# Ledger of designs, part 4: VHH binders against Small ribosomal subunit protein uS2c (rps2)

Target 1, 281 residues: Small ribosomal subunit protein uS2c (rps2), of Bigelowiella natans (Pedinomonas minutissima) (Chlorarachnion sp. (q06j20)
Amino acid sequence: MNFELKNFNTIRINKNQTILIKTTNLENSSKEDTYQFILKMLKAGVHFGHKIKKWNPKMSPFIYQKLQGIHIIDIIQSYTYLKKACKLVYSKSLTDNYNTFLFVGTKKQSPIPNSIFYHASRCNSFYINNKWLSGMLTNWENTTRSINTLKYLKVYQKTNMFSKLSMKTHSIIDKKKNRLEKYFGGIQNMTSLPSTVILVGQHNEITASKECRKLGINNITILDTDCNPEFVDLFIPANDDSSSSLNLILGELQVAINIGRQKFCENLKTWKNSSSILKQI
Below, E stands for the ipSAE of ESMFold2; O stands for the ipSAE of OpenDDE; V2 stands for 0.75 times the mean of E and O plus 0.25 times the DockQ between their complexes.

## First folded at step 1 (VHH)

Design g6 (framework vhh_8ghr_2; at its last look DockQ between E and O 0.01; V2 from the best seeds 0.00; counts 0 for: pae E 22.9 > 2, placed apart)
Fold by ESMFold2, look of step 9:
Structure g6 (fold): chain B 281 residues (1-281), chain A 122 residues (1-122)
Amino acid sequence: as target 1 above (281 residues)
Amino acid sequence: EVQLVESGGGLVQPGGSLRLSCAASGFDISDYSYIGWVRRAPGKGEELVARIYPESGSTSYADSVKGRFTISADISKNTAYLQMNSLRVEDTAVYYCAREYWDSGYDAFDYWGQGTLVTVSS
């Protein structure tokens, strides 16, 4: 991407950092909306990558500069790829409402698991935020069996027969149910494989990424500067370490999913209202 | 991708010892996984010899090998081991390492190694 230096506006991100933003394409409210969204991304810290020494050179096309010992991600590319990802999930949600989206992010001691849960819950989607178990998608028959066991144990624990069991048996069953809930609770209502998986933290989720590729499932991945873009086709170069960055990115995906589902419901009502076949019957 | 790679098979005399290794990749053996050793002797069906749940260290063994075989796991190396002592001619078989994905209650091994031959003779 070519930028003329005279065409940039400057913005102070914090006390000691300044980022140039291209301003020559702002001519109306839609271009102003783009500019304001890019400012929102900058305020959320979407552009802060990892320390330079942790860099993966294959992320070079998505790095704008080095600043204060870290790589700065090209915010224009972050915006472009985020828009593409939002268009994809919107398109998918027009046709698939309930078993379409799975959010995955399990990195311990990071904002990822909580952000995954928060946003998946707010767009009626599924999530895995504790640990990805190998074969979770590629061996769907076994996954379904574990989900059914979880559902069974939840009902069984409410029965009179369960209340009469020994204290030791009670504890064994409770431990089994709690472990299944920990790992499968976020997908317990998932009746079929998801059409789209949203991944955060490539290093922690490489098994999930490989399973998606084997099954031909769309994989949207947030890639920080220490990640390998060759392993994914659809990605968003962005900071994956801060909650403000994650919540902005996942929030836009959440909104796009919800808007598409709302539009699907409106289209379905319009179709039924305009159909003449009901009058024939 | 999930892979299991066995090693350590070979020819031993009765009363001898072997240690089989099962190096796992593509998953963490400490997370919701059972690792088992299954053997297939000539003219016989498959026998689950030993199983371990590495997260808790819980083990179980076939009656035919109790007291002679010990299954273990090294989580840091992502590897399970089968220590086979006091080997008998009847222990001659191809030994397979297998993974059960989680405690489904069905003993559903979903990934298998290529097998390693153990021959006990002379």
Scores: ipSAE 0.000, ipTM 0.103, lowest interface PAE 22.9, mean pLDDT 76
Fold by ESMFold2-Fast, scan of step 1:
Formats: structure tokens, sequence, C-alpha cells
Structure g6 (fold): chain B 281 residues (1-281), chain A 122 residues (1-122)
């Protein structure tokens, strides 16, 4: 490198690649522990953006440099925004056990739908990983009706009445149930609108993003170098094409939610004990 | 479920040694977390005595225990330890194992063990 390396650490990604990390941009952290987490992000490929030809210029503040035909995302900013997102979901989980999270990512032939399912399921949250139907949140009454229909059909298929229907009618009902399961299965236990929506693959989730904005629902969006950061409440600049990158980012959010929920339960237990003591005169 | 379970507390004479263990379940201690030992003596506030970042092995200690206590972690056993040497009467407290998920600038410890009593008395 042909300039001063003061306040930078060099990290070898592989035998042919090395990047520089600016240590002075780390705030309120043990620098060594922050550095180790950033190293973990680099190993997961969080910093690998899209090919130079497929970028959105509005993402330029989050691009560190161009390397071998791709944009390299600024890992320090990825880390900072990820921590902000984790703090937000932790805070929501900590303050109210009624706060719910909806993970959305429907991009076909990508690691997104499976990563969405995996991480949402592990923090007892909801997900949409097949297709976003217009009005899923803004027309919540209709969504609730669809969910109730799905639940009804599942019960109905187990009855003696259903067994007496023609094969043609069985096929019609099964197709309707399968369609509803495909689109609403991940949200079938939702009783109200989510407190926070986590979106992966912005281009596929434009409608979901607009509905969140219209309803004032906080959304956290993972933005790759071809995405648009305008009108997003909170975003995380990161590679959305790699299972390793997605699993790291979504895994951190999942853990933050679980930690907040556990702490809420502990606080509730402590509050009940304190209230019982205070009522004894 | 996430749990931290302490063991190893008890009664020791001044100048003695004791080793506390903290077994973690439901999460990996090397996964972007600090494991700390926090003590509370009757009538006193809480004090963070030692902290470790298991992934890097980075440790820090309160001035009151520096040179006497050693915190360590065994990633393969998902367990953290506090080796307490040259114990003093003022080390008498309930010792809690706790996890701090993010760096110290974000939030305090979010998961706590039940606590283990250490009594230093002649």
Amino acid sequence: as target 1 above (281 residues)
Amino acid sequence: EVQLVESGGGLVQPGGSLRLSCAASGFDISDYSYIGWVRRAPGKGEELVARIYPESGSTSYADSVKGRFTISADISKNTAYLQMNSLRVEDTAVYYCAREYWDSGYDAFDYWGQGTLVTVSS
C-alpha cells in the first residue's frame, strides 16, 4: 500500500487478498473485541458486494473500494449498522413480550428464503419466504381472514365429512389449502401486526417496504451494493448473496431478539417478586 | 433455552483459593459475547470483577482483584472459570456468572446465573 497505515489493521481474506480496516471508527467498544467480530464478518464474506456494473450510486457512502470487478462494502459501517439493528430488536424484545418480528425474504434461487426460515424459527418469530402478496400488512383484516381459512381447511381435511367428498372436490380443497400454506404458513400464528419487519433482498420486497412505511412499522433492511438506502428506517450494508454472510447478519439479530426476550422474562419475575413484597405491610 | 449455571462456591479461610465454574447452554460462548463475573456483598452495590471475550481470549479485571483472580474459558466445554487466589474477607459475596452479548458500550449483562455464595472467614 502506497499511503500511511496509521490507525489501520490489515486482514488477510485469503492468500491473494488483503484489506485494511480503519480502527479509529470503532465507538464504545473494546477495540480488540470489535476487531475480532469484524474479522468474523470478513470471514463470512459480508463485505463482498455486487459486480461494478450492477450498483446503485446511492450506496456509494457504504462502498470501501472496487476490487477485481466487484464493489467491496465498508465493513466498519456494516458492523456499526448491524450493532444498531441488534440494539433496536433487543430493546423491543426487552420492553414488551408482545413485540413481534416478521422476517421477509422471497428471492428465488438464492440463500435468502432458507436463511429467513431458519433464523425466524429460532427466535419464535414469523416469516414470509415465498411471495409477498400486496396488502399483507396494510389489509390486515384480509390477511387474518386468509389465515383463518387456512386453519379451517387444515381441520376440515381431518374430518369424516371431507373423506366423503369426491376426488375432484378433494383436489380443489387441497390446492386451496396448499396455496394458503405456501403464502401464509409462516404467519399463521400472528394475531396482530408485527412490531418490526426484517427485510432481505430489497428489490424483491419493495411492496413490503412500502407497506411498512405506510403503517409506521419499523423495518430493518439488508442492503447490498445494488440497493437503495432512501426511505428505509434502518439498514445494514451487507452481502445478500452468500449463505455465510446472511447467516451471520440474521443470526446476530436472532440472538439479540432471544436475549431481549429472556431478559424480559427475568425482569417480569423480579417485578412480580418485588410487587408481592411491597404489598406485605 | 439459554442458561448459565455456576458451581464451586463455599467457605474458605483467608489466604485460601477457590475456583468457580460457569457452564453455558443454549448458546456458544465464543459467539460474540463477553462472559463476566459480577459479585454483590450484602448491603453493597454490584462489582464486575473479571470479564473475558472467549473468542480472542481478551481479559480484564477490577483493580480490587487484579493479580489474585484469573478468568478463563474452555470453548470446547462451553464453560468459563474464575480462579480466586489469596482470598480476603472482603471477597465475601454472591458471585454471578453473566453474559454481555455486545461490546461494553451497548448494554449490560443480559443473561445471569443464579449466583453462588463465597464466604471468606476464619
Scores: ipSAE 0.000, ipTM 0.177, lowest interface PAE 13.6, mean pLDDT 78
Fold by OpenDDE, look of step 9:
Structure g6 (fold): chain B 281 residues (1-281), chain A 122 residues (1-122)
Amino acid sequence: as target 1 above (281 residues)
Amino acid sequence: EVQLVESGGGLVQPGGSLRLSCAASGFDISDYSYIGWVRRAPGKGEELVARIYPESGSTSYADSVKGRFTISADISKNTAYLQMNSLRVEDTAVYYCAREYWDSGYDAFDYWGQGTLVTVSS
């Protein structure tokens, strides 16, 4: 996608498509840095919603315009809400509890599962990217048992790799282990409930969201134009179908987490790039 | 064209130190990218040793090198570094510098250097 900057408030996406950016709503003292970051967001496709017909009317406040049959998300609001989300996860990361963050996104045939894994791993956080099983959080005891079983089987398999176990027994153990790893592998080291859940793909993660609500766990959800903003306490209006968009958003969040943790450990590195949204925190 | 060039490898005794450099060209290392050091030891698979987000200075390390290795970046020089202290024989490997650029998608490292050999031997 070729972007051409016409002026400070207009970006041409292609020969026939122009997006007007309302920069007047930017509150930051460093307008240039903010503007540059917004450009990065646009480049990543954060502003692209779904087809006009595929939308939730409740998302209307976050939709900027219609362009060639697609809803365009208000990128300024995307920026604002992303900033808020980054502040939140940063503040939460200023603790010694590394079990704080759980990334959730399981939508098949989408970039979401891989993106979830990618960014959760990069901030040493937990993730569920295969399938949300009912009760994963609300029935924490069962989850813990499953995790412990997985851990046990892993150790057992390693210690008995050369043992005279029958091939059949080994196969059974392997199947069970693999199944558990498929669902619980991303949380195998989670020893307590997360304090914050980051959700991608609202429609697919409704159960997870409900469990969070029930337990009073903060959830941050990326909401596309087809989502329901009333269902979540904190959200980021954004394209959730593009890997580039997801990587930008989740990338900012995971970086915020890492920085918070580093600060807690008194080993924070110097920030050098002013284009990062984190410098605005 | 995107290019990463490693340097600084060599022979060192156990307990010794080396500093690797990764010079990047064709892109800004602070432009939404991670820089990682990946090593490949003889007969072993690839291991991510350390990574840095140069824009923020955020770092992460493999457990095997925590407390011994330090990754850093100089944006002005468009270069990443790996300071390796208290080197062990098991640290012997070819060390690669790699870029993770999320605009390229959810794929991990999209560009790699040619690698630099680090040999730790008594």
Scores: ipSAE 0.000, ipTM 0.200, lowest interface PAE 14.5, mean pLDDT 86
ESMFold2 (binder alone), look of step 9: mean pLDDT 82; pTM 0.833

Design g7 (framework vhh_8ghr_2)
Fold by ESMFold2-Fast, scan of step 1:
Structure g7 (fold): chain B 281 residues (1-281), chain A 123 residues (1-123)
Amino acid sequence: as target 1 above (281 residues)
Amino acid sequence: EVQLVESGGGLVQPGGSLRLSCAASGFDISDYSYIGWVRRAPGKGEELVARIYPESGSTSYADSVKGRFTISADISKNTAYLQMNSLRVEDTAVYYCARDLDYWGSEYYFDLWGQGTLVTVSS
C-alpha cells in the first residue's frame, strides 16, 4: 500500500512511518510571516507562565504582565530567542555531520519526557527523557561502557545460545537490557559528546546544565517564569507546562536542525562536483 | 514494540453502522499525541476523517463525516474507537489508525500507522 497525503511537506522513513515537516524559516521571514508565527505561538500558549507565587525575579525582563494570578511571558522576546536558537542549531547542522544534538527533559508527570522523545527522533538526534545519571557527559567513558553493554545484550538475545537458556535467566537478562534501554536507549547510537544540548525543565536538569558548563558544551534551555536565566548560555522564555507550547518550541528546533542537515548535504554534493572537476586537470 | 492494530472493518449496507477499534501497544495513547483515523478510497488520496487528543478528550472531524462519525478513546484500555453511522457508498475505503503528533491541529505529524482495515459500503 502506498500512502499519499493531500498537502505536504513529507519525509517517508519506511512503509508505516511518514513525518510531515513544516517549512519554517525564521531567519528569512517577512513581516506578515513573522506576525502569523507569533499568532501561532499565542494560540499554543507559549506566553502562559507560572503562578505569581512561583516566579523568579530575574525573569522580570521577559514578563509582559500579570493576569489572573499568572505571569504572562513577553511573546515577542520568546519569538526573538526562539529565532536565535533556531539559527544556532541550523548553523551547527550546516557545518558538518559530526555536530550532534541531545535533547534532555526528565520531569515526571509533565508533557516534557514525551515531547523530548518525539522531537529528538524526528531530527535524527539523541535524547534523555527518563533520568539524568550523574556523569552522563563528564564521565563519557562510563556512559560508553553502558551503551556497549546494552548493544551487546540486544545482539546476544538474538543468538541460538540465548534461546537455550532457562526462562529464569531470560528474565534476568531482559530486565537488565530493559533498565539500560530506559536510561541509555536514546543515546545508544551516540559515539561522541554532543555539540549542543537542548534542556527542558531547568530545575530537574541542573546536573546536566552543570556538566555542559564544565565541558564547554553549548546548551539551549527553555525557561519558564520560575527559572534562572543567569545559569544558561542561550535560552527561550516559554511555557514548559503545556504540550502545545513545548511541541511548537521543540518542533521549530527540530525543523531548523533538519533544514541545516539537508543544506549540508546539498553543499557536500556541490563540493564533490567541484572536486571531480579538479581531478580532470 | 510501538504498534497500532485496527479491527472492526467489514461489509455493510448504506445507512448501516460499524465501529472500528485501534489498540495501541508499547506506548500510552494519552501521552503527547492525537490518535487519528485516515482513510484511503480506491483511486483517491488519503483523507483525515477524525482525530482525538485522548488526554483531554478533544476531537475534530472532516466535514464529510461530521455528525455521522464519532471518535472516542478509552485510556484504561489504551484503545481508540471510530463509531461510523449512516454509512454511504463514498465511505468505502481502507481505514488506518495513526498517531498524530501535531497538537496544533493545523498540520499533521503522522509517525506511526496501523496496517489498515477495509470498510465496504455496498448494496
Scores: ipSAE 0.000, ipTM 0.142, lowest interface PAE 15.6, mean pLDDT 78

Design g8 (from g6 with E100Y Y101S W102E S104Y Y106W D107Y A108D; framework vhh_8ghr_2)
Fold by ESMFold2-Fast, scan of step 1:
Structure g8 (fold): chain B 281 residues (1-281), chain A 122 residues (1-122)
Amino acid sequence: as target 1 above (281 residues)
Amino acid sequence: EVQLVESGGGLVQPGGSLRLSCAASGFDISDYSYIGWVRRAPGKGEELVARIYPESGSTSYADSVKGRFTISADISKNTAYLQMNSLRVEDTAVYYCARYSEDYGWYDFDYWGQGTLVTVSS
């Protein structure tokens, strides 16, 4: 094999085989594929922004027009930024099994918390969908202690010692465990800071955004027309008020993470058996 | 039964032309997938040289063949073609026709032809 990995894609040709194929300057999606995906985004309502009186002027570069009392987001830019975000999470998943993702979205009475839970769970990632407590990432030692306390209480409640405690003590312990489960349950298996944080609902997650910036953690934020794109590393201009829009955007990120992880596993197999696999075509 | 069958390979002198054909059976080439031509040469490895999305006619080419090769598809004949012009010694390879999909730069090939040899030599 006389290949440079940077110029090649690892390709699955069946369930048992992967190969390296030179694809330099041939990776551009066809115009037809791009068009079909944009139609899918339009059907999901990704382009529907907030009411005119609720916008941030700094979002004006991402607004196509005003229609029927709402701002219409530029779908071409939504697609471009989504593709960029998908490539980022894909590449992080592809290069290292230690890269972890944290999905954050806590806005009550919205589709955000359920969408966060659904998509994070389906790419074996972590989530916070109830409340962001100040210092969750910047004070990682304290977060780790809270997680350890949660794990300890869950184990303790299954012991005979717990069953012998007074009803009052049972209530106190149960309330503490339930509070910790609510805030830390989605991150209880995190052993280190996340590699990338995906944020939905910027106004509700401003503290999380600031903590990511302070720690130099990559964050991908979904920005609706009332959001502020300044000092956000990577963002996706999109409707964050509808389940269909959120499920499309988060679903694409979920799929990109999963494909990257699958490709990482297949690359291990390809590197182990590279000469024999290449001979099979 | 799904299969791709290549034909049209052979010996040609530098500067000559060849037209490769890829006949598909067991599926419709217009069914939302790419048809690509991959070549394999001793010491150079595998290279995806051309692709077409038959439903739209959208095509793309590797820089090594751009301006010299033309990929096309005939939906009614369920066949894809690779017209190779201004052939060079370095184009000598076994050429494979394949069906694939692409997700985030990941190419997933599900069907491959048997390959056809193209030799460019004087």
Scores: ipSAE 0.011, ipTM 0.477, lowest interface PAE 9.5, mean pLDDT 80

Design g9 (framework vhh_8ghr_2)
Fold by ESMFold2-Fast, scan of step 1:
Structure g9 (fold): chain B 281 residues (1-281), chain A 124 residues (1-124)
Amino acid sequence: as target 1 above (281 residues)
Amino acid sequence: EVQLVESGGGLVQPGGSLRLSCAASGFDISDYSYIGWVRRAPGKGEELVARIYPESGSTSYADSVKGRFTISADISKNTAYLQMNSLRVEDTAVYYCARSPYYLGSTSWYFDYWGQGTLVTVSS
């Protein structure tokens, strides 16, 4: 592809990561770029559904065909819904620094919990990857109390007073702190309800999905062929049983959030510069 | 853990050629949407010179280098290359290798890891 590049900005995310952002319109990228990304999705196994005997008929519109005992997901629809989800999280990140994202995926003995942690952490977002406790969002007061207890215990453990306690008392406090860290550690810096929740593993996260619906919180859910698309705000038909598939889908959402936040910061700098110029005279 | 290491820079005469290498470690280059070469000359902004989708071999170039530079990738060696031919004084810059995940809805390009840079000087 032949193209003229105009402007770049760099930001440092962490010690090992730096973002360079160029402001060329990617929405008008060639059909070739779209094709290459679809090939990448195919290589990552995004299109591999569950066995044909374990499917939800509500997913029929998103199934391309049956092959070798499994359902093959329509990769073009997976691409289209993923693009829509990326645009949504990008626009939320672009508009307001108060928009927050919560990644949820707790299925044990699967790639989901680690993928959730990895991608949420890389876009400075919140996560729940151990267990969804009923009322996590609908009973926000109780959640806030648990978070405050966790923060208190962490601070207390760093004090001289804690160092002077008996080994039995240390054990009791450590057990309580570890339980709270396990359930609430990923959301300990949340000061309000999230603006968007990203769910992986619908069958394990039904309670989380219902709570989002009750509170009117936008949820993006990755749906495999055995899932139900009803009562979900936005979904991405995709393989949720493969690390490569999950990392591609969640990675694109992570990048979209980061780009949106970067652009929000650039817009603030532009506004501040305009304001300072006006005040010089 | 993830790193990109450039090599092959140096001093060349106008009209000469250089081949830059970018060795990746901590990830497979075929797992990402593209690898790019970005250059920065003293007192000038950054310019994306070339990029490649290592999985497919698909490439694109800035107009300033089209027909003179060729980007390629060797998946087995986990290395990307930039073959620079017909070099001009204006090509003098520090050249960086960078990795990018593809973002589907953005009006921006995104690179998440960078090499240390390698200096290319074109002068007589």
Scores: ipSAE 0.044, ipTM 0.433, lowest interface PAE 5.2, mean pLDDT 80

Design l1 (framework vhh_lunsekimig_d3)
Fold by ESMFold2-Fast, scan of step 1:
Structure l1 (fold): chain B 281 residues (1-281), chain A 120 residues (1-120)
Amino acid sequence: as target 1 above (281 residues)
Amino acid sequence: EVQLVESGGGVVQPGGSLRLSCAASGFTFSDYYLYWYRQAAGIERELIASITSGGDTNYVDSVKGRFTISRDNSENTMYLQMNSLRAEDTGLYYCAKDYYDSSGEYFDYWGQGTLVTVSS
């Protein structure tokens, strides 16, 4: 890469790793605040991509360099796209309290499912972190029926009729309820399609991504170096293999949703106090 | 829309074997838990065997080791292999899946049944 050193600051993140930050990219925020946040992202490992063997060349614009057998993601672009995603979910939360968010990430043997559950729960949002069943959004009527099955079985298990069943029949019903809880528990209180879907682990969530496109539902996807950015509405280039990276990215989205919802409630209070009709209520 | 059609019932001598089939249509077969129920004269329908979408099976004690439930997701068909049949196995055999109406009310959906008679 040809670049002028005077326009860059160097940040040492490891004994053998140094990242150059272009100062002109910080002009739209307090330079100090933006710099501190980028340092926080670097410490969380947001910039650590996959091993060179497992990359997608279409992610090349978002790769800063190759270092020690891995791709290093351009942290400035990660920051910029994260800021765009936070603004989107904030505006959705700010304008309509019925705008719902669905977090999706099902990759087994990764930090993704637990991070999805943690962050969705903390912004009163829905999640799917076990398996995406084909038609979960496009066949919403069938999804609603499965949710109703789950709710009914939970009620049935508390009845005297259930207690009179044989141990084997008891086990059969428990296994059925547990399977439904596994797949639909995170969405059991959804009454309508989500306004926005947040996807982690693109390769595992291709069906979910396609269903969002079919239904015109906005999707925000976290893309690691092995992902494809071409057919995604909005994406965040970031490490999806690290709990610290995921917790930072999803945590910022969670906070933006909560701030938007809080501001919506504050606006309603202000409007009620100003309205001659609602002053009576 | 949803249909379950049982077949394979008949008259058999004690110690004989029968294979029941349940042909399914109108839903994504591979995603559902499926069941075999038995109804003897004057007795309420009893759940005798189940199979999960993943292929895990369960049986009531009276049929365990004699009956085998299986599924073929490519053919949308569930089976019950019945061996070492006894007089007490006589009854109508129903295959079933969970079903919900538009109000979300739960009930088992089952077909017309297939009659198994173990003659004396």
Scores: ipSAE 0.000, ipTM 0.098, lowest interface PAE 21.1, mean pLDDT 77

Design l10 (from l6 with R97T D98Y W99E E100D I101L V102W A104S T105Y E106D; framework vhh_lunsekimig_d3)
Fold by ESMFold2-Fast, scan of step 1:
Structure l10 (fold): chain B 281 residues (1-281), chain A 120 residues (1-120)
Amino acid sequence: as target 1 above (281 residues)
Amino acid sequence: EVQLVESGGGVVQPGGSLRLSCAASGSIFDDYALYWYRQAAGIERELIASIYSGGSTNYVDSVKGRFTISRDNSENTMYLQMNSLRAEDTGLYYCATYEDLWGSYDFDYWGQGTLVTVSS
């Protein structure tokens, strides 16, 4: 419950992000606000798809034109789906503290892993940005055991007994801890399955997508022109190869989650104050 | 498979500095703990410095405060910055790593060595 006025002021500094949330929520958006946000999306390159040879025909409804060997994504649809996704995560964050978010994107040699870490961290959410291990969600008991091993090794490394071990033994233990930190560090504080999973790079995260479907976990997937929109709960047609595009899309989701959590905290404080007044009567 | 290649050795006067490099090829570099070993004439090969994938470091007392180990995972390269060199620092410097696949057999990978000579 530590959503302070400072957090609200920080959100207000990012005016382009607040415009989308106002549009998504019960607050009316002006035509000017919508126009300015679409311009921001265009400047970020959200509409640049993959080369024509790399497309999935099931994405054709979301493609505006073919230009200079690439597909141009329909920015109005990108905006509409992003708005819908922001409304969903905002609503979930506003409802209770049990709704948790897991950001997943592991594509090596891309802006995806760093963007995942950056945005998940800024909305106090979980992330997997190195490698999806088969069964991470469907075999939650094994995942919990791996997390517990990681926590144990971190504590052990701070003990006097650890300091007395040989350098070779230190290296073996640190290697095991670092491998676990790499795969499970972003989820080490997860006590239960996430309520929503945000996926970037569908082709790399097909196993994660399948696990979400099997468990009935809502997933939001960013789909470029080479992706498949079938069997995902909600998708955002967008460029998934550019840092600016990813930071805009994930940044809007991050802000929507944070504003929802802030409003939940404010509602809880209002209820507590009302309850205190009633007890004084 | 991991292959390690050292460079940067040479002759330096006491009090001088050298920077050694260890370039890795083949397997994923960023998961490995990485080591510098030194072998002086008539002395067994000793571990002098280590750096873990998380960035934590260890040094043998004789080099602590004088040597700095670092790594660049994007370049698959480990470094040893050697300052205030002494005659006792003379030797063949080896980089090494160990591969452990899910608690299985440990594989040792060693470079060919690079010679450091500290003499007036």
Scores: ipSAE 0.000, ipTM 0.097, lowest interface PAE 22.0, mean pLDDT 77

Design l2 (from l1 with K97T D98E Y99W Y100D D101Y S102D E105L; framework vhh_lunsekimig_d3)
Fold by ESMFold2-Fast, scan of step 1:
Structure l2 (fold): chain B 281 residues (1-281), chain A 120 residues (1-120)
Amino acid sequence: as target 1 above (281 residues)
Amino acid sequence: EVQLVESGGGVVQPGGSLRLSCAASGFTFSDYYLYWYRQAAGIERELIASITSGGDTNYVDSVKGRFTISRDNSENTMYLQMNSLRAEDTGLYYCATEWDYDSGLYFDYWGQGTLVTVSS
């Protein structure tokens, strides 16, 4: 329903329990609140695009100007699209607990994989930040088998039978488990396809994007000046090369998901309390 | 660079006690919120305890009254005192710290975890 982001030091899970989180202020967006948030985006470098030689002309509507060899992204459009994405994930989180989110970003030697892990983990969501294997979503049965193998090996390594095996056999099993953990660890608790996929680094995640489209899975993609906005359901024009930029964008999505989930839980508690009162009559 | 290193895990019998430690470096320890997370086989990683920079503590229901989180700012170390251990407490225990949004810093480092096994 409403788009609200609060400045919290804690988020309440239930009456006696909270999780600690820092959020930005974007409640009932007054002009002053909007202005302050845009200043935070500018400070984080969200508006710094790629060098002029490396751009996609289809991104021209989202470029404000060229400055000293780089494209400057239109921060107002970045804000507007971010707000739209936050509303979407908030609404999905608010409606029921079957809405799952998968964060994807595998670009090596970039802030993307670590930012993906950090933010997905803090909103109880899934992630792929090492390598996208062809068919991860379109061949879900194969993915499920790989996940089950990983879980089995982890359990097996804790058994007396495992402790009695040769060092060579230990090494073979450990290498297999580590490879599976590397590719599937972030999705090992997924029981079904995700309802929404958040992609960072479009060029690295072309296969993931195509699989989402084939399956009709809604995707939210962060697009830098060298990206293509065609065939993407919802996108956020933003700098994907800076930790501060990515952490702000992904942090806002993380917060929106958590607030939606908190509201869902509070609604369930209100419903249960009402039912208990009615039964006492 | 930010580093978080857990220690103190081991094998204990039901009803036993363990004290976990998390040694921190690379940031101003006294200013940050600190967390203990637990991951058991087949279960998602869950937040079990937190402590604010001011020393306020918070716990998940399953450990409340049995676990105590504390911090020693002079040693840059956080602790988790675990009493009356149950089989359900078995898992990998991780320490973590919050991302500082206003300064533009973030800590993408989770400790490697320390294994706690409660078995007879």
Scores: ipSAE 0.000, ipTM 0.097, lowest interface PAE 21.0, mean pLDDT 75

